# Designs tried in a protein design chat: VHH binders against Iron-regulated protein A (irpA). Part 2

Target 1, 312 residues: Iron-regulated protein A (irpA), of Synechococcus elongatus (p12608)
Amino acid sequence: LITNQTIQGFVDQVVVPSYVSVAAGATQLEQALQTYQQAPTAANLEAARQAWRVARDRWEQTECFAFGPADSEGFDGAMDTWPIDRQGLKTAAAQPVEQREDSRKGFHAIEELLFAATEPTLSDRQHLVILATDLTKQAQGLVTRWQQASDQPAYRSVLLSAGSTDSAYPTLNAAGTEIVQGLVDSLSEVASEKIGGPLETQEPDRFESFVSRNTLSDLRNNWTGAWNVYRGQRSDGVAAGSLQQRLQQQHPVIAQQLDQQFATARQALWAIPEPIETNLASPRGKVAVLTAQTAIAAVSDTLERQVLPLVQ

## First folded at step 5 (VHH)

Design e6 (from b9 with S107Y; framework vhh_enristomig)
Fold by ESMFold2-Fast, scan of step 5:
Structure e6 (fold): chain B 312 residues (1-312), chain A 121 residues (1-121)
Amino acid sequence: as target 1 above (312 residues)
Amino acid sequence: EVQLLESGGGEVQPGGSLRLSCAASGFTFSSYAISWYRQAPGKQREWVSTITSGGSTNYAESVKGRFTISRDNAKNTLYLQMSSLRAEDTAVYYCAADTYEYWSEDYYDYWGQGTLVTVKP
C-alpha cells in the first residue's frame, strides 16, 4: 500500500507546509501581542485574540502527525501542554521561559492570559509577549527539525529513507504504520478524551479550549488535519500516491467506507452549534456532540481495524 | 480588501534565472506572512516558499538553494528570485497572503491568474 510517493507527499505536501503555517501564525500572534503591549486598545486586544485563534487552529491540524521531533524532542509539550498551572503561570513572568515547566508556557498559557479576564493587566501584556516569542521559536524549531540536518538528520530524511539499511523505519510499511497510527491516535483522542471527557462529566470547563471558547474549532481542525493526511495534500482533491488514492485503487470497499465516514464526521462536527461549551446544557446540544463523537470514533475504528493491517 | 498581483514570469532556458514579483494592496503588507505556490499543468498546487512578517524564510525541499524569497515592505512587494531553473519548475506561480485559516490553499487571498514560468530548451 505504501510507496515512496506516499511518504514524500505526506512530508512535502502536508507535514512541512503545515508546520510552516504554524510558524507563520505564531509570528503573526507575536506581532499582534507586541502591538497590543505598545497600544493596549480594545481593537488591538481583539486582533491579538483573533491571531491566537488562527495560530491555534493551524497547530490543531498537526496533532495527527505529532510523532518524531514533536514528541521525542519536546516540541508538543512546550507548545501544547494541557491543563496548565494557572497559579504558577501568574508568578512565572520573571523566570526565563526555557527554565519553566511545560504547564507554564505554550498555547494554553497564552490563552489563559489573553482570554480569562475581560482585559489583560499590564503585567499580563508583558508576559504575553515573552510567551509568544517562545511559541514562535518552538514553531520555527519544529520546521527546522523536519527540513535541516544538525547533530541529528532532518526528520524528512529519516522518513524518506524508509526501507534503506540502518533506517529508523526498516520498511516502507514501517513508515506507513507510523502515519496511520498517528491518524488512529489523534481521532481516538478526539472522540474519547476531547469530546468524551466533557460528555462523561457533563462539565463544560473540561473542554480543552474552554477559556477562549475555541474547542469546537480545535476539533474541526483535528478532523481537517486527519483529512489532509488521508488525501495526501492540503488542497481540494486526492493527491497521487496518497493513502486515499492507494486505498481506492487496491481496497475500494474500505476506501468507500472510509470516505463516507470522514464525510459523516465532517457533517456532524460542523452541525454542532458554537460554542461547543454551551451544548451540554440542552438535550439537542448533547445529541449533536454525541453524534460527532460517534462519527469520529467510527473513522478511527476503520483506520485501526481495516487500514492499519494493510500497512504492516 | 486584499489584492495580490503576480508578474515577472516568462520563458527561460534550463539553468536560467527569473525574478517574480507580487504587488500587494488592501492590507497592512508588513504584518502578514506571504507565500509562493505553483501549479504545473495537470498537477495539484504545491507550496514553494514562505516569508514571515519578521523576515524568516522557509522553502520546499525541491527549490531549496535555488530560490530566494524576499520582501520590500516599503514597496508592498514580495519577490521570488529563481536560479538554476529546471523543466520541472514550469508552472503558474501564485502568491498568497497568510490571512486565512491555512488548511487549504483555496483559502489564500490571491488575485488574477498568477504568472506563468516556462522552462524550455
Scores: ipSAE 0.108, ipTM 0.595, lowest interface PAE 6.9, mean pLDDT 88

Design f1 (from a5 with S104K R106S; framework vhh_ozoralizumab_d1)
Fold by ESMFold2-Fast, scan of step 5:
Structure f1 (fold): chain B 312 residues (1-312), chain A 122 residues (1-122)
Amino acid sequence: as target 1 above (312 residues)
Amino acid sequence: EVQLVESGGGLVQPGGSLRLSCAASGFTFSNYWMYWVRQAPGKGLEWVSEISGSGGSTKYPDSVKGRFTISRDNAKNTLYLQMNSLRPEDTAVYYCARHKYYGKGSYYFDYRGQGTLVTVSS
């Protein structure tokens, strides 16, 4: 099922452009927070909040391929640990941000200072610039790790060398397993943890981006990222050599089932009233959230039970 | 309400084996990624293994790959860690932990058990 074109498309049409988009979003957030620090107006605060949502949305599209440098070199931990150490964050001024625990930096540390109060204090505004500067450094570092060789090979090259003797991916199917497993893990976590946690406890603050009320957008971008990986590109259509195209050619029944399940999950996620956090308060809202959970779990289940065996 | 209770630790010779168990209660066990983490005397917490809710995905650091195997029995709400070819450097308190959310590469959990001590020495 997996060809060199499948891996090439995954890396060059999905992973690398997604990380480049995250780095651009982080840079825009840093600039918005610098502007807000210099001129703390309501308009500049709203612009900074919007820039955080944009950067967060782009980051959420990368969760389904958080293997490799994102995992092994600590980028994911540095950028997206949750929940944060709320008290430690506010008293962390004496410690350089790169030396801090992951729970005192990253997207959710910025979220806390930017959204928890009606408006950030002067101290918060100064701290936000420091945090956004670090987030930008992490995002740019992740792009560099995928695209540029230095003291170790670019991770793009590691994946593209799949099937070579002594490579980290000894066969094309080993790379395919990594890709499909990423989809399974990401979608399973969305259904069982991101949605399942709040449903189980009936506590709205169990939603990951509760402070900003960005959780529904997080989930929608998790779906978008998985869909992009499956179809092999970020633009509309089905890329040549993609998982979707290869399944349509070799396993059309599985492909039809997956295409329908992705569509059903999308419909369910986009039908949830905004913000998702309010949906636990009503029977109709709970049904909408449960419907989305079930639909996303179905995609993950089909990938794990029917697609994963085809690449192992 | 959420409880994680580890068992199976003890004194073992180098090269020996132990199987740790973690009994989970107070939540829908199959919905959560689970971790084994350890803390050696005088050291910080170290991630040992992780497993998806279905059990279909597992990950290990290089220090234990090929020696340790994580598994789960969702019908029994139990997490396991099979430890083979144990080394003195594996001596630590081992904790069962429930995954909180994102940070796929970083171990992050919202609940942890009280731990079970594994001592590897002659």
Scores: ipSAE 0.006, ipTM 0.280, lowest interface PAE 10.3, mean pLDDT 89

Design f3 (from a5 with S54Y; framework vhh_ozoralizumab_d1)
Fold by ESMFold2-Fast, scan of step 5:
Structure f3 (fold): chain B 312 residues (1-312), chain A 122 residues (1-122)
Amino acid sequence: as target 1 above (312 residues)
Amino acid sequence: EVQLVESGGGLVQPGGSLRLSCAASGFTFSNYWMYWVRQAPGKGLEWVSEISGYGGSTKYPDSVKGRFTISRDNAKNTLYLQMNSLRPEDTAVYYCARHKYYGSGRYYFDYRGQGTLVTVSS
């Protein structure tokens, strides 16, 4: 099922462009927060909040391939630890960010300071610039790890060398397993943790981006990221050598099932009343959220039970 | 009724390995982040590891990173902690804990088990 073209398209059409997009978003957020710190107007605050949402949305599209450097080298932990240590964050401003625990930096630390109050304080504005500078460093570092060799080979090269002697991926199918497992894990986390946790407890503050009311956008971007990986590109159409095209060629029944399940999940996610945080308790909101959970879980289940065995 | 039951503790020599298990019941296991936390004699609770509902995210403090591995089997409602290269300072009662649905922080959990004792000594 997995060819060299499948792996190359995954890396060069989806992963690397996504991380480049995240780094650009983080840089724009850092610039917006510097502008807000220097001129703390309502317009500059709104611009900074919007820049955070843009960067967050782009990051959420990468959750389905959070293996390799994102996991093993701590980028995911540094950028996206949740829940945060709210009390530790308040006292951490004097501590160099490089020495802080992951729960006191990253997207959700910025979210807390930027959205929790009507207006950040002067201290918050100074702290936000420090946090955004670190987030930008992490995002750029992740791009560098995928594209550039240093004391370690570029991770792009690690994946593209699948099947070669001494590769971390001894076969093309080993790389395929990593890709499919990422989809399974990411969509499972969306259904069980991100949606299922708040749904079971009926507590909207269990939603990961509750403070900013960005959770529904997070979930929609989790779907978009998985869809991009399945299709083998971020632009319109089915990429040559993509998992979708290969399944259509070799396992058309499974391909048709997955195509329909992805479409059903998209429809369900986009039908949820926004913001999800305030609509969870309503009868209509509960039904919409449960429908989305079931649809996302179905995609994950099909990938795990029917696609994963084809690459193992 | 939420229940968490740990097992697998015991006496091991430095450099040895142990695998802890936690059997969960009374809630939808896959919907919760789960923690392993420990308490050494005369000390407070220390966070050891955490894992997301479907296992896609795991986190460790530097003290155990590279030596301990958290995992879960949602079909069996079971949480695991694989402990390798054990040190005398790892001696503690180890608790399985469910993440609190409200609040934040490493020690914020609403249920924990009775614990299982791990003793690392010659």
Scores: ipSAE 0.000, ipTM 0.230, lowest interface PAE 14.0, mean pLDDT 88

Design g1 (from a15 with Y101W; framework vhh_gocatamig_d2)
Fold by ESMFold2-Fast, scan of step 5:
Structure g1 (fold): chain B 312 residues (1-312), chain A 123 residues (1-123)
Amino acid sequence: as target 1 above (312 residues)
Amino acid sequence: EVQLVESGGGLVQPGGSLTLSCAASGFTFSRYALAWYRQAPGKKRELVAGITSGGSTVYMDSVKGRFTISRDNAKNSVYLQMNSLRAEDTAVYYCAAGRFWSRYSNPSEYQYWGQGTLVTVSS
């Protein structure tokens, strides 16, 4: 099922462009927060909040391939630890960001200072610039780790060497297993914890981006990231050598089922009333959230039970 | 065969300290994220602390500043240093391992689990 073209498309059409997009978003957020610090107007606050949402949305599209450097070298922890240490964050401004626990930096630390109050304080504005500078450094570091050799080979090269002698991925199917497992784990987490946690307890503050009311956008971008990996590109259409195309060629019944389940999950996620945090308790909101949970779980289940065995 | 074996549990007085250890075998330890979960009687398992292969950490709010998670890849072990223990810390503590680090409380995201070690905080 998995070819060299499948792996190349995954890396060069999805993973690398996604991380480049995250780094650009982080840089734009840093610039917006610098502007807001210098001129703390309502317009500049709104611009900074929008820049955070854009960067966050782009990051959420990468969660389905958080293996390799994102996990093993701590980028995911540094950028996206949740829950955060709210009390530690208040006193952390005097501590160099490089010496902080992950729970006192990253997207959700920025979220807390930027969204929790009607307006950030002067101290918050100064602290936000420090946090955004670190987020930009982390995002750029992740791009560099995938594209450039240093003390270690570029991770792009590691994946592209799949099936070669001395490769970390001894077969093309070993790389395929990594890719499909990422999809399974990401979508399972969305259904069972990101949606399932707040749904089970009926506590809206258990939604990850509750403070900014960005959770529904997070979930929609989790779906988008998985869809991009499946179709082998971020642009419309089915890429040559993609998992979707290969399934359509070799296992058309599974492909048809999975294509339908992705479409059903999309419809269900986009039917949830905004914001999800407020609408969870309403009868219509609860039904929409349950429907989305079921549909996303179905995609994950099909990938695990029918696709994963084809690459193991 | 994959195994995670916890040790270091016991009875301590409030304000005391304990160090929990988890020894792993049967997988490439350095590539895995490790977590400590706990379960008190009549409650579901909850994430106490987690550590990625790169050393990044996460903690639940009620243990921050009191507990420290660490790992030793040469010894295939993860540790939880527990200080200023409280009665509410009484639980069975479980070691968990997964290829992808989970910052959430859902234990189904971890592939491998130990059998647990009991920590009782009481006078």
Scores: ipSAE 0.007, ipTM 0.294, lowest interface PAE 10.3, mean pLDDT 88

Design g3 (from a15 with T52Y S56Y; framework vhh_gocatamig_d2)
Fold by ESMFold2-Fast, scan of step 5:
Structure g3 (fold): chain B 312 residues (1-312), chain A 123 residues (1-123)
Amino acid sequence: as target 1 above (312 residues)
Amino acid sequence: EVQLVESGGGLVQPGGSLTLSCAASGFTFSRYALAWYRQAPGKKRELVAGIYSGGYTVYMDSVKGRFTISRDNAKNSVYLQMNSLRAEDTAVYYCAAGRFYSRYSNPSEYQYWGQGTLVTVSS
């Protein structure tokens, strides 16, 4: 099922462009927060909040391929640990960000200072610039790790060498397993933790981006990221050599089922009233959230039980 | 060098309590999901309880209300508090850690495993 073209498309049409997009979003957020710090107007606060949402949306599209450097070299932890240490964050302003626990930096630390109060304090504005500067450094570092060789090979090259004698991925199927497993893990986490946690406890503040009320956008971008990986590109259409095209050619019944399940999950996620955090308060809202959970779980189930065996 | 070290296993009478601890080192604990699996003689390894990176917990039906999983990110540790123990809880208990948690309780989703600790519930 997995060819050299499948791996190349995954890396060059999805992973690398996604991380480049995240780094650009982080840079724009840093600039917006610098502008807000210098001129703390309501307009500049709203611009900074919008820049955070844009950067967050782009980051959430990368969750399904958080293997390799994002995991092993701590980028994901540094950028997106949740829950945050809210009390530790309040006292951390004097501590160099490089020396902080992951729970005192990253997207959710910025979220807390930027959204928790009606308006950030003078101290918060200074702290936000420091946090955004670190987030930008992490995002740029992740791009560099995928594209450039240094004391270790670029991770792009590691994946593209799949099937070579000296590769960390000894076969094309080993790389395919990593890709499909990423989809399974990401969508299972969405259904069981990101949606399932708040549903189980009936506590709206269990939604990950509760402070900013951005959780629904997070979930929609998790779906978008998985869909991009399945299609083999971020633009419209089906890429040549993609998992979707290969399944359509070799296992058309599975492909048709997955295509329908992805579409059903999208419809369900986009039908949830915004913000998702308010949906636990009504029977109608609970049904919408449960419907989305079931639909996303179905995609993950098909990937794990029917697709994963084809690449092992 | 990654390690998961279980402790707290032992022999207890039916109705007794036991707390299992798992100390982790060599990886970024706060972003990992942790789970307790068990394997009884002649049975497959099964998920007992899991705790996701965000704190959400999951339990096997037969232990709900009796067992509680918790984590302490500052101590890089996960715990399983076991109350009202029954003979059928007798098993080797394994601590497992993975970046993502599979809802299918697939052991291959867990990157790191401990060596196991024996829990015997017998009179």
Scores: ipSAE 0.012, ipTM 0.309, lowest interface PAE 8.9, mean pLDDT 88

